# VHH binders against F-box/kelch-repeat protein At1g67480: the designs that were tried, part 13

Target 1, 376 residues: F-box/kelch-repeat protein At1g67480, of Arabidopsis thaliana (Mouse-ear cress) (q9cag8)
Amino acid sequence: MQAFALSGKKRIVNHGMCFSKGNLDLGSRLSENFMDDPLIPGLPDDVAKQCLALVPRARFPSMGSVCKKWRFVVQSKEFITVRRLAGMLEEWLYVLTMNAGGKDNRWEVMDCLGQKLSSLPPMPGPAKTGFKVVVVDGKLLVIAGCCMINGSLVASADVYQYDTCLNSWSRLADLEVARYDFACAEVNGHVYVVGGHGVDGESLSSAEVYDPETCTWTFIESLRRPRWGCFASAFNGKLYVMGGRSNFTIGNSKLLDVYNTQCGSWHGSKNGLTMVTAHVEVGKKLFCIDWKNHRKMSVFNAEDETWEVVALPLSGSSRAGFQFGKLSGKLLLFSSQEETGQCTLLYDPDASPGTQWKTSEIKLSGSCVCSVTITA
Short names: E, the ipSAE of ESMFold2; O, the ipSAE of OpenDDE; V2, 0.75 times the mean of E and O plus 0.25 times the DockQ between their complexes.

## First folded at step 4 (VHH)

Design a39 (framework vhh_surovatamig_d1)
Fold by ESMFold2-Fast, scan of step 4:
Structure a39 (fold): chain B 376 residues (1-376), chain A 122 residues (1-122)
Amino acid sequence: as target 1 above (376 residues)
Amino acid sequence: EVQLVESGGGLVQPGGSLRLSCAASGFTFSTYWMSWVRQAPGKGLEWVATISQSGSEKDYVDSVKGRFTISRDNAKKSLYLQMNSLRAEDTAVYYCARESYFGSGTYYLDYRGQGTLVTVSS
């Protein structure tokens, strides 16, 4: 963390320029610490930012190495807005793969055409499982999870951030409650974590929200019942939590818990799913691979809260791993099965019925643990 | 070193009963959820039943509800499936499976045994 003076008061912030509260126009500045030196000699800063926005994304780490002012511009969410207006946004797919030994995990990167670009630097901290990944403000967060210590699962509260513009990792504020196998989603620029297992393996009903502007986690209203192995998706300013287990609902719970981020309250229904092995949100729909019933795909329409079923062209096995990715408005299904090995399928929701599924040329180097799409 | 060994399969007439057993070794059995899965000839794997660590929670595929009962004995490191009112469509290789998680929000099966064949035929 660095100390900064702002409006006569000292603050401690992380190196990523986070402020405690408010709609401050400070995304590209360190307040009064930035001098009047121009970003580019001979140009006003607004014009300079527009010129920098035209540079290909792969050059951002090099741009960030020029000086601190360029580094802070490239890291800012304002820069993503400038690039969007310039038509320069690039969509890249990040996939975390695990080798057959289960010991070497690495992030691989692909462009919008599925062409391999690079691998990320290794994640800091100890190897964990039961963690969640989410993207907020163009940055990848890896949240919490657990590790095995002396034959026991130990829950973590650690949060790490990958900055795609600088190609570097940093540590963010820890969760208030260490947890693993919890639900996680981004809603309107904030990250929500819900439920899971805690430090003594206890089932959690607590929930927290992360504000990137203040770099702080804050508790929100808890779930009515503890829940683990659940998943979350975001639609229209609301957080939808479903799946997983509770001692009170057993494995057949269709409990859907919905959090309204504007009024700060939960409501529940029985219009959810029981167990899923993979999920992904595309547009106004949530696509889920059911754990049971021949591993069919169930699709939730958030506008009318209805479900439909889509045929899945894969037979599941007990050792199959399914994970989704999304790229160019289409779904990728990563599968690792005993008889077929690794394969990738592409699902186009806009294609004619019966022609949505195609084989993808994408070949992962290992089993997919998770994936995210980052646009910058 | 994780091992799961199933037994108790065989030929039985429709309406008959069988009790499957699974002996676990190489891990702390009492800390894992356990499942039974099956594979009918020429078909994929189908989940049948799941049981929690303590045995307090159980879940079944709809086609076997009321006919099958899953149970466990943590002291003996054993998992059981009592199958009553067997039907021709229950014919399959039955596998004992350990439920785990690896970097995902959903529990899934990471190990299974060699299986035991159940044939329901007249």
Scores: ipSAE 0.000, ipTM 0.285, lowest interface PAE 10.7, mean pLDDT 79

Design a40 (framework vhh_surovatamig_d1)
Fold by ESMFold2-Fast, scan of step 4:
Structure a40 (fold): chain B 376 residues (1-376), chain A 122 residues (1-122)
Amino acid sequence: as target 1 above (376 residues)
Amino acid sequence: EVQLVESGGGLVQPGGSLRLSCAASGFTFSTYWMSWVRQAPGKGLEWVATISQSGSEKDYVDSVKGRFTISRDNAKKSLYLQMNSLRAEDTAVYYCAREGSYFGSGTYLDYRGQGTLVTVSS
């Protein structure tokens, strides 16, 4: 009962704090009170924000510790805009790595030059797999997944947020439906989750959207067919869901489900991919490594919905251990091979044909599980 | 220690049949999706077939549909691939593979066995 009540409660998250519905007024009152003070004595707030924007990103946790009004500023979407106008935005790469034993997961953080900066504090809750990560409003979300309890897989609805400015974790509202191995993408400031496996290991057709402004999950129209192990990409206000399995009848299907966020409806086609080892979005294109296609990259152009193939500069005999990263508009390919160990390749989609691949100096401590790029 | 041990490979005539077996140990076999992958001489790895935790869902590469059948016995911790109507192009080393949880947005095959050689020769 208590576990059901806790899981059923929606939590409002504001500036790294998680509030129950009864505490929303208190949060508003706290925000109202500290907004009365100037950011910097003797300066208008707009000028003060411009001054704060010139501080290097590594100093944001220190800035957030000065006072609650500075903390509010550095966590805001507005501050990202002020920093962009000042030419001070910094792209940092966050990579979740796993050791050779597959049982020690850690977040590594690197700057745009590949220099290791820090490690994130440990994620709250039990260790999970089949979870998804996404960035919304400059914050990292780790969504759902499953864990092994007494020899059984237990699906989770837990959602955690990492605030890159404060270097801290908080808990967001739980999903309506616990799920793992589902599709997830951010579309125009909202986070979508689609499909996966549920509590009893069943294939799901349900889908939900998270609104960071209301801090709530809401069901959207379900898929026509349940599917798990699918992946999602976002282009031009639309959510593209590809891949996965549900049963033998949709097994190798190239089923592409497209959700239009403006009209709230799904459209189906057969112009998708089946099995994908890794994917990443760069420059309005979706780059995929298809396990069935001798480890060539399949590239989807969302504007005309066409596919092209790009050769990998790796042996077709190399073992499965590919993940993508994205940095400065370029792809990073993290590869784990038994004989050669770990290597990182850089792909520049804007370079001349035949010169797009280069070796990267970025070295991971373990195999890449997933990565996100956060600009602040 | 996770171990996957394949057996049942050998030389067979075109049109013949073979049954591959994989013995799993060191993990809770019944909670994992399992796959068969193969590597033909001078070629890359190719996915062949996948089976769900309970065995209720199965998937195959188009070239083997109707000829190959994947199955499992969770009590015996064993995975099988029944191969019928074998063709010269089915010649490959066949690997039993454990499907890990999805990392990022793809299927990650986190463990493979040592493989068993299947040669289809006229």
Scores: ipSAE 0.005, ipTM 0.327, lowest interface PAE 10.4, mean pLDDT 79

Design a41 (framework vhh_surovatamig_d1; at its last look DockQ between E and O 0.35; V2 from the best seeds 0.00; counts 0 for: pae O 6.8 > 2)
Fold by ESMFold2, look of step 5:
Structure a41 (fold): chain B 376 residues (1-376), chain A 123 residues (1-123)
Amino acid sequence: as target 1 above (376 residues)
Amino acid sequence: EVQLVESGGGLVQPGGSLRLSCAASGFTFSTYWMSWVRQAPGKGLEWVATISQSGSEKDYVDSVKGRFTISRDNAKKSLYLQMNSLRAEDTAVYYCARESRYFGSGTYYLDYRGQGTLVTVSS
């Protein structure tokens, strides 16, 4: 069933233009003639999409190179829905690792069994720190950060997107305000960035939201006080901002800022954490390792906004090097302290109390910088 | 490799003074807020003082206000804690710490790496 692809000579390249509302708004400027071709000769397109949905995810980049119409289908939200209904969704783990010299980053990709897959193309743009990553619409976004220039950190506003179905990077609209060490999370298909440091190193109270359909960033209500070194988690249509500091809370604060995306306003309380060395959302709970005690996790329940404690099966005397991941409803704990193995632990919050921790088969080639999971 | 090396601790009588020093290397010292933290025998870590990149902003835990002074010299990549009017409760191992940055998680914490310097206040 390759006759269409084998005979096709069409280029599958947009002229580097920004993607706009929907998956192929750029296609309107190209006269849309490729959309008139059948996906598979002799089949209705709906049936053809169901057949394509049975193909293993690893082959999606090859499918997207057949022609513009196949690329459009592979990128579409409908295709993900068809795969879900067919029971074909695959969850992959993406981990950004740093080599021993601290100079090279690379994205390592693994399936849910820990089997390594092809790595990503190199991230575009200059090497940066203090950036954030987030997943929206099955795409990996790498947002902002800073570079060291002449002894000073210089904030950036650039945003890059990796499309896991096509194995390619593209540039999205810049932030309105360049920032680093800011909070970032996805809420209901939109990406929020909050606070951080600006171009002059100033602490920011500003916040912005990205709408993937309009491809634009817009300001939302600012925090009441500037905040930096913070992180964000999303629960029930709300953005929870915790950790870090502000000029008004020098010496650490349990300040919790919550943005309700329905009404567009912030509410604060002292029910957060001061500082953490790692955090991850699993289900309706947020898991954190407090910087003062690496022998436990503090676990936030978003339903009632309460905290509880879970003991870790390791010593808390380490200096740093812990990072979380998640996979299939379970928590991964990455450590860079052990020389003979990038020893990874797995925590199943739903397992019986004596059996929740075990070693994981997942091995990284370097220190974990960050991780995401993407289902497609 | 990032290094923070504390010095200047010792045995001192109540009411005495000590000056702690911290030599920093392996990172751009002038771009980090710096802190002192301490750990008394059998106790957890306690934040003591913090100083901004330029030294223009300083803050202290209430128990040491008016007695301790944090300072820095960016040219020498050094952090200092002048401790006056010392009390028995100030007995602890003192650590130099920097603000740490993490990619992707937004996680912020005070990163203490050295062996610390022991301050003992006894009669």
Scores: ipSAE 0.223, ipTM 0.622, lowest interface PAE 4.3, mean pLDDT 81
Fold by OpenDDE, look of step 5:
Parts: structure tokens; sequence; C-alpha cells
Structure a41 (fold): chain B 376 residues (1-376), chain A 123 residues (1-123)
């Protein structure tokens, strides 16, 4: 009696769940309807905007969380204009600091009184150097730079924006050419990037301009000669590019290149600085610390293209590098070295002769890498 | 570890000459700009001269132009400063220094320097 073991092969029917590609078209229709709702029920939108403009800057992130329409208004360029008209603009200082180990970079925020505010969220992307920071329409832009990968410098084209009203980072359009150690400045609402090192470490002559309205980078006329380590400043609708080095120059270049944004052309003079460790624009003046002498500040007047020298009130061997800040029309001098006990210095250009320098109570948590001042 | 060791300092009469040397180790010497800096008694640190990686670019402080010559030998990982027509005001401790490629947002600074060598110019 042969027991036929019927081995019932259970066919596991793999029901392939066809995840139907649901039409993600739902995102575009929801955006149009929120604009029809009143900003504040019972008020015209213009009046509602004026009401919102009276709220302290520190509360803007909370306002942005109320609804999509409030978020849209708070982040808008128009909102800054409304605040200006209302006399409610607040100037804040943003400082990128580095700890003693060089591994922890953080953005610190201070109000006009030098009081520390809440920290920024972490900046996206890898830790970089050789980048530039600029302010446009109340936004902080961190542009390009390089990072060390496997013993080699890798140039970046990445651009990140920090919205100071929403306390958030976003990524903008990449540069056309990845670069580090370049010159950068805002001119009439546009961001200019000039020169630097490229992906192979080559010196660049190329220049680009960013339009925030179109969210695009475009090439402009190139520099006559490739140069890196330059800095830029803006005066009277013109872009001034100073300093830096070039393989085509005998020694350090003192060339000043000026870009006319109206005609789209460069002209040059020999009245520039060479290597600058720090620079800041205040009004119609450019304040610079030359790498050759850390005991004096060079001041450029863009109206007559002249230079003056202002002594720094430094005692002893100034081994310390410095960075600039600006707040309420005053210059701040930060130490770039973590030496415990160095006070922040304040320079008042409008003070009486001999009284321009004061000690500031502003204290950073680390060495100043860079700073920007944003009014909103 | 990055090391810079200066040599060649000493006592010299006004109008005399000295050659300073700096031996570099612990880094790829040929990829860095190098500088000489000095500190006179009772004074701060002063930049003197700089040289590019290849040696094709050189720059000097105005007070030493025409008298001092900076040079380098990348094969020997060495930096030199030829000092001619020395003056009393050139009396200082001279330091060899490495220039950084970048600092922070694109700033250049001297990140390492040696212990220095004393140059005394006296009659």
Amino acid sequence: as target 1 above (376 residues)
Amino acid sequence: EVQLVESGGGLVQPGGSLRLSCAASGFTFSTYWMSWVRQAPGKGLEWVATISQSGSEKDYVDSVKGRFTISRDNAKKSLYLQMNSLRAEDTAVYYCARESRYFGSGTYYLDYRGQGTLVTVSS
C-alpha cells in the first residue's frame, strides 16, 4: 500500500502591487486658491499687511506658520517695503563662527544691541571654504566654495539661501562654473561673481550675474586676466573688484577692475589693494585690512577713488587675523583667533577724532569666519 | 607635523649681507605660497616678502625693495631670503611662514611660522 505523498506546491501568486503613478498634478491647483482668501478676515489685504508689519522680526517664523498666505507675505520683498514705510525695520548681525577645532561652524545672530538671538538651523551641504556670502532682498546667500575630498580641493557651484523671515534654508540655481576664492557683491539687486579658482585649480577670468527675479545665472564680460583671491564691493551701481593674484602678473596685483552694470563693460585702474584679510562696506566707503599690515585699516572712498589710512588701536604683536562686521552704521572688528579675552572693537566713523574706537560688548562663541548684516 | 626651521641669522655691519634659509617639512612645500616676516624689538610683526609656488611671482615690502630677494627650491623644500645693503632698521627676528590657500570665506593668512632667526645690524 504505497502512500503517494501528494507534495502540493503552493503557488505563491506574487500579487505585484501596481503602485499606480498617481498624477502628482494635485500640487499646482492648491496653490491658486489660497490667494483668494483674505490675509486677515474682515480686513483689506493692504491693511492686513500693515498690521503684520508691526510684529517684531523675531516672530516672523511664527507668522509664517499660520497659513500659506501669511508665509508668502512674510517672505516677500514687498513685506520689507511695508515694514520700512512703517518704521519697523530691524537690523540684525549674522556671524559664521568656527570653534577651536575648526570642525564646528555655526551661524550666530545678534540684534542691534548685540544681544544673541536664536541660532540658525544648520547650513545645508558639506563644510566648505573659499565661499562668499552676500545679502540680496533680505536673504543670505552662501555661494560656491570648495571642500577637501581625498586630499584634493573640489570646487562647488552650489548656492544656498537663508530666509531670515522664515528661518529656513533653500537651494538656488547652481553657478554656471564651479569656483572658490572669487569676488562677490550685490549690485542693484543682482549678485555678481568674478574670477577665482575652477575645478582643476585653474585661475578664472569668467564672471556671472544672478537675477533673483528669474532665478538664473548668466555670464557677463570676463576679466581681462584670470585672477583669484579677489574681493568685490559695490558703489553707485558699479562693481569694484580688487586684490588677488594672477599667474600673468608680476607680483601681487594692485589692479582695480570696475564693471559698469549699465553698459556691461569693464574698465581698469592701478589704484587697488593687493591681498586683503578683511573688508566691509559702510556707506560710500570701503574699509580694508591689508595682509601686509594688520595695525592699520585702509579706507577707500568711491566718490573720488582715494585711499586713507586709519590706525587700529591694537597693542602688542598682532598675530591675530581680523574680520569685519557692521551694525547700526558702525564697524565691528572681530578676532579671527580664539585667543580667550580679545574684545570686539567698534569703530564709529562719525565720532570725533580720537574717539572713534571703542570696546564692544559683543562676544562671539568662536572665531569669526564671515559676517553679514540683514535689515528686515 | 608642519615644521619650519630658519637659519642664517647673525650680527652684521651696516651695508653688509646675509642669506637666510628655511627648511620646510611635514607638508607639500611646492603647493604653498611662502613668506618672510620679521619682528623688530618692541615692534609688531611685519611682512617682508612673499613668493608663489613656482617662484614666478614675488612681492616685497617697500622698505626692502631692491635690497632683498626671496627665492625657493622646491626640490629641497627650502625658502631663502638674500638680504643686501642691510640697515640698522632691518634688525629683527626673521620668521619663515607658510601662506594658507584659504581661510573662511576666501581670506589668505599665514598659518605656520618657524621659531625665527635673529638678524642684528650694528656698527
Scores: ipSAE 0.017, ipTM 0.396, lowest interface PAE 6.8, mean pLDDT 83
Fold by ESMFold2-Fast, scan of step 4:
Formats: C-alpha cells, structure tokens, sequence
Structure a41 (fold): chain B 376 residues (1-376), chain A 123 residues (1-123)
C-alpha cells in the first residue's frame, strides 16, 4: 500500500488479488476504484466499516456477496483492525483431516468453543504431502510440497490461499524454488520458507520470504548448511529454525538458526531441538513432541531461550500419530492410535501443575494432518 | 497394506547376543529409511538405530554404539538388528519402524511400526 501512495495514484489493494499464471482473469475483474460509491448509502465509509465490523463472522460470505465494495472490505487487513477495535474478533480452528484409507483430505472448521462449522471447499490442484500451512493477514496459505507421479516424487512450487471471509480458494505467486519438508513460519506479516528437499531430492539451504503487499517471493540469505525435515517458529521479529537432516549426514542436529528480520542475517547456536513429530506456538512458547520418544513435550521459552520438559499423559503400544492445534490460548493434542482410535486432549499452560491436561470434547472425522487458528 | 513383522526376541543373559529380524511388505522397501525403536516397561519409545535406503548411512543412540549393528537386505525386504554385549537396561519391546517421507504435514517421522518383539536381559 505505501508504494501506491508514493506514486500519487490511489488504489484499493486486497491480498486476494494476488495470483499465479493460472488465475490472470481474477486481478482484472477486481482492480476497480470504488471511491465515488458509498459503502452504505447515507453514511461515511469509516462509519459504515464500523457498522459492518459488528456483524458475526459466520455471515461474512453473505456480506461479500452483496457487492464488490463489501467484498473488498471483508477481505481487507483493515477490516480485521476495525473488528479488533470493536471487540468483535472471532477465533476459529481449521483442521485438515485424512480418512482411514489415506485418500481423502478435508478441512474441518470449529469455533472457539469447539462447535463444528461448515467444511471448506476442496483444495485446488493435485493432492500433496510435505507441504506447509501458515496464516498471514487472516488468510490460510498452503505452500508447495510434493506428489507421487508414476512412482516418482515431484516437488511443487504451487501456493494456494483460502479466504475465510469468502469461503474460496485462489492461487498466489509460486515459490522461486520448488520444495517439500521445509520450515515455514509467519514473522511480522511476512511468510518465510527455509530449506527442505528440492526437485532432485537434494537438501536445500535457500530461503524465501513472501510479502502479501507486493504478492512476491524474494530470496533471503541462505542457511550456512542445507537441511530438510526442519521446522520453524517466530518470536519477537525473529525466525527460529530447528531440527532436520542433510543428504551429507543423517545425524540429529541441535543447530538453531535464527534469522533477524530487522538486519537480514542468520545467527547459529546449538540450543535447538532435534527432529520433532509435532510442534505448535502458544504465546511466547514453542511446544514440541520429540520424534524419537512420545513420553514428554519439550517446551522452548523464547524470552530467555530456555527449554523445559512437560509430561505427556498418553501411553500406548500401537502406532501413534500426534498433531497440535491451538484455541483460546490453550494447546490441543490430536492423537490417533490403532487400538484406542482418535482422541483430543486439552493442555492449559496457565493451569496449576498436575491439572494442565483435560479431555476435549472435540472429535475429528479423521487423523489430523495439520491445523491452523484464524482470527477475523 | 503396509506390514512390518518383527522376530528374534527372547530371554538372554547379560553379555549375550540376539539378532532381531523384520519382514516388510506392502510398500517399496528399498526406497525407505528404516529404524529400530524400543520401549522399556513403563517408559516411552526410544530410538535405537537408523539405516538409509542403500545401507550406506547408519546411526545409533550413544548407549548402543559399538554393541548393536543395523543392516538391511533390500532383495529380501528385511531389516536386522544384531545386538551384542546385552545389558539389563536393554530390556524392552523392540519395534521395526519405517521413516515417513513427508515430515511436518500430519505425519510422524516413524509412520509405521510393527507389533514388536520382547527382549529380556536377565540373569
């Protein structure tokens, strides 16, 4: 938005207007200037936006169907700000589930009380694994990954965006480098992707950042050494990258690579964690389940860069899959075991010791692949 | 249907040896990294050893280095763990495990494991 102001031309910018080669028509249809039309007849636009901000989130798709100007309002970053000031923000949980056959993936949506809401439309493009999901400016991004084509793994650079207000998918600019099993996190409104496997299965050291305002991916300084199967977390304007392996060694890495977004440089330490089965950020803490043992959670405190250990109440002799979610400042643990089936546990980090774990009434329709929380 | 079937566990005296075997079926065994993991009574799963697709790369938990050897036979679709100089603390159920190709997207790094084989080291 600052670039348009500096050019002396006033335009309406919406992140939903970003598109890949397959979506050229969308930008042309949506690039209109509505400055002469009132948002609500008889009201100034700033007052009208305050009135629209009081509408429950579940009605946003209906609001977006009224006219193009209302559609742009409900999709905008500004609208999230207006709703926050009005105390109307709603936190919804989005969970990608896979059925027992491993064939059908679908997104389940729940409100802040765990109440089931409508399902998302299917993701566009071929089914992929090794992709990452992230939320930026109230939008869900599904980034890259790989698919099996005629017995070969094919790395993708595709990026898709789900607009929660309009209940629709669009395609964004592709990554510069196709990758899977990479680290991904949002830092101060920008999306970072780091490492992974490339098109030939090679370990990558390259990193890219997505700017929603320009709708472009740009390379940043590469990691000192390539790594795949790594994961990322964001705290205080910094990107923390941990874990993973290289094609040159299979040893566990406690290497912590920290990218400072202000000065644009990497700093390394050995205060990281090896490979994890699941991770989630809640507040200023990173919760991890070690891939080698499912007995305990390792918890990173970003303020003092220290680790603590929290006991995990689940035990089992069957195949176990764990994934995290977060809702209302609390951690959800989705568990899938062959013998016991699926269950969901709730962890409250602020509860008294010994009372932090409770059973959640949330029941997924399948195994959790990943989850995100979107506030709008 | 992915299946991993372990065998070779049993009762052994301290200082003794055992060889564990794992028969794999339902997937292209030669394209997966494979691991052995164990679970002592009342404890969580502990990773023991990993081997690359070709067998050229191997890694072990520190407590078993020099005593255990992981190997594979891709033609026979079999994984092995040779355990020498066994100690009481090696007592556990041992699982053959397949490493996931797809980290961080609803998969755990060991995406399949067998039913396990019990190893008891006791005098």
Amino acid sequence: as target 1 above (376 residues)
Amino acid sequence: EVQLVESGGGLVQPGGSLRLSCAASGFTFSTYWMSWVRQAPGKGLEWVATISQSGSEKDYVDSVKGRFTISRDNAKKSLYLQMNSLRAEDTAVYYCARESRYFGSGTYYLDYRGQGTLVTVSS
Scores: ipSAE 0.012, ipTM 0.359, lowest interface PAE 7.6, mean pLDDT 79
ESMFold2 (binder alone), look of step 5: mean pLDDT 84; pTM 0.849

Design a42 (framework vhh_surovatamig_d1)
Fold by ESMFold2-Fast, scan of step 4:
Structure a42 (fold): chain B 376 residues (1-376), chain A 119 residues (1-119)
Amino acid sequence: as target 1 above (376 residues)
Amino acid sequence: EVQLVESGGGLVQPGGSLRLSCAASGFTFSTYWMSWVRQAPGKGLEWVATISQSGSEKDYVDSVKGRFTISRDNAKKSLYLQMNSLRAEDTAVYYCARSYFGSGTYDYRGQGTLVTVSS
């Protein structure tokens, strides 16, 4: 995809999808159609939105099926604001699990208490690995990755969105550059992708940002050098890129690449970690498991840019199969060890010292590939 | 159908050398990162070494650096681990594993080959 394809016209982002470039007049015409109809007969629209905000989140697909105007409301980021002000926001955990055969990947959904709610409809497109997941405006994005086609590894530029209100998948604009094993994070309502491997397996320095308002990817300043197997975290309007490999050397880079979204420039330091297999942001802290030492978590404090260590209650295990999640301000650690089977540990950073780790009642149906938390 | 078959394990004296081999089938071997992982008696799995698709990049756990060398032959669809200056604490079952590095996981592992370092 190219930047000129959108011709400067506003898009209807409340539908959770990008329209074709032929839909230039759509926004003004839909606005005119809605002006004559109240959202709820007998109520002003602001009061009606407050009434709709009190409905449990599990009812959103049903609400969206009532009429086009309600569908428009429940899909909007503005509705999340109305629900926040009403004290009605619900935090749900979405976990992508893989069965023992590695062939069936399923999204499972849990509430803030860890109770299983549902499974998502199957993700569209070919089965991929090396993709990234991110949440923006209450919607789940699954970005890029690679698959095997006719015996060859093929990098993808595909982007899919899951809309919690419609309970359905749609396709967004493709990345400008197909990539896998790249870094991805949301910063102030925009999605950033950095580095990875490209079409011929080459290491990438290019970076792109997605704007949900325009439904477009745009290149930003590239990294000084190519980087893959890295990850990204966002704090205070900045994108922090750590881990991974570059310049033909495995795990030797402590390079921390920081992108300032306001001035549009990269800065480097040596205050990063070399190789990280799992990470999660909880509050203003980044929790990491190092590829070489899984007896501890390395914790980055974004406020003062210092590192600390937190002991793990896990020991002597595989470095594979560890993944993080977060729920209700707490860290979840998903583990798939052969001796113990599937288990979940809970870390409460606000608990008294020595009581922060507990066993969670959350039991996944398979090994965790990745997880996201969506508040709506 | 992905298969990984390890061989070359056995009994060796401290200070000795041993070469492990892994034969891969059922997938395009040249497109995957590969790893060796081990499990000592009564302990969990420990990652030992990783090699990139082309063999240009390699990494090792600190305890084996300078002693072990990972290599691959994409034409033969084979992975190798050359183990020198073996110590009693290297005694373990060694597994060949197919790695997806960006995911922090391996999705397939072989049956393993036992290495015993004892006088």
Scores: ipSAE 0.000, ipTM 0.267, lowest interface PAE 11.9, mean pLDDT 78

Design a9 (from s5 with Y101F F102Y; framework vhh_surovatamig_d1)
Fold by ESMFold2-Fast, scan of step 4:
Structure a9 (fold): chain B 376 residues (1-376), chain A 121 residues (1-121)
Amino acid sequence: as target 1 above (376 residues)
Amino acid sequence: EVQLVESGGGLVQPGGSLRLSCAASGFTFSTYWMSWVRQAPGKGLEWVATISQSGSEKDYVDSVKGRFTISRDNAKKSLYLQMNSLRAEDTAVYYCARESFYGSGTYLDYRGQGTLVTVSS
């Protein structure tokens, strides 16, 4: 049955959306007969979609439960486009928090004012570390990672998708190569994974790209040198890979490997960072907290490939965990320090000099593991 | 559960040496990168040294290069920091720390209670 289940795994693409086997089992797709009916009786479909686009985002799961036609519309990337044109896009912050016991990880969602909405359903599958999160087509992907099996770290190839409009998880195609502690970023609607540790704990140079249209992972040109603990950011149709280590090198790499998605080639420089504790991109800039120096942010400007340093207004950090978030073009810094407790700072890169840092109204229920911003 | 227990701290004169030890338990020690971090009185945490899974790769903060040596014994599940030519500025509580990765970055997920090193004349 497992063999038949794998051969029976279906991929349905409609208007750029991909349905995993789980979504098909839920009956989320429309039959051809339903596709011929108007979305709202008495209205052309384009006008009906404009009307549906005016509904607040918090009502999307309820809208999707009305009928399969509305569920299909709400899940579509076309609906995001219609909402954008209507000026109705909402930007929500999704934060994965860990309790003091380190065992219970939970996704919590907040609006742009820091008002807690509701927690997501639990992530499916076994608990993992070294995984990466990314947003593509308004959906949250949780990719790969590792877990402890019989005292050993075992790399995973599992990929899970959270649909923000349906408030549900589904499983996507597995990676071609199981990996953890790899680099991951979305570039022009495609998800790239690069490097990491493989099944035997080996450093990887392989890279793969996910196409939501085909629901498949495909290998791209490998890195010249294997690396793990590296991170990625995307600017102007290019993938920037920085940092990391190899089991065969002394120290950390300052190599910046840039993949051009249009011509499918890598080129490198030594203008990268060696290791970071946290990173986030806002606009055309990449904000990093150096692993060695927790009192400063290193800021990369992708337009001219230059670095600048910004001081952090933090004190008393004897035990500190740092993670970034972003909302409305502004950077959030989540910190957990023994002397000061949990706090959230807001950095506005467009504010006048000397007024860029402020205390944020956002209060986390635990330590931030990671965060994503989803606009829908 | 994961535990890290430091030992070997004490009072030493400038120019002296100390060897710090860290006993790890509750996880597969050989699969993790390990670090030493320190906190001087009235100051924040400072990263000191890192060692790879096999011990083949090592990195140090500039102020201790050539004076400190990080090492590990995977069979004994132990991490070490050999500190030579100690200076007053090396006075701090030294913590053994495990390096881990979460979602979007790297983090030191566990550290011990620390061991105090005092360098005074």
Scores: ipSAE 0.005, ipTM 0.351, lowest interface PAE 10.2, mean pLDDT 79

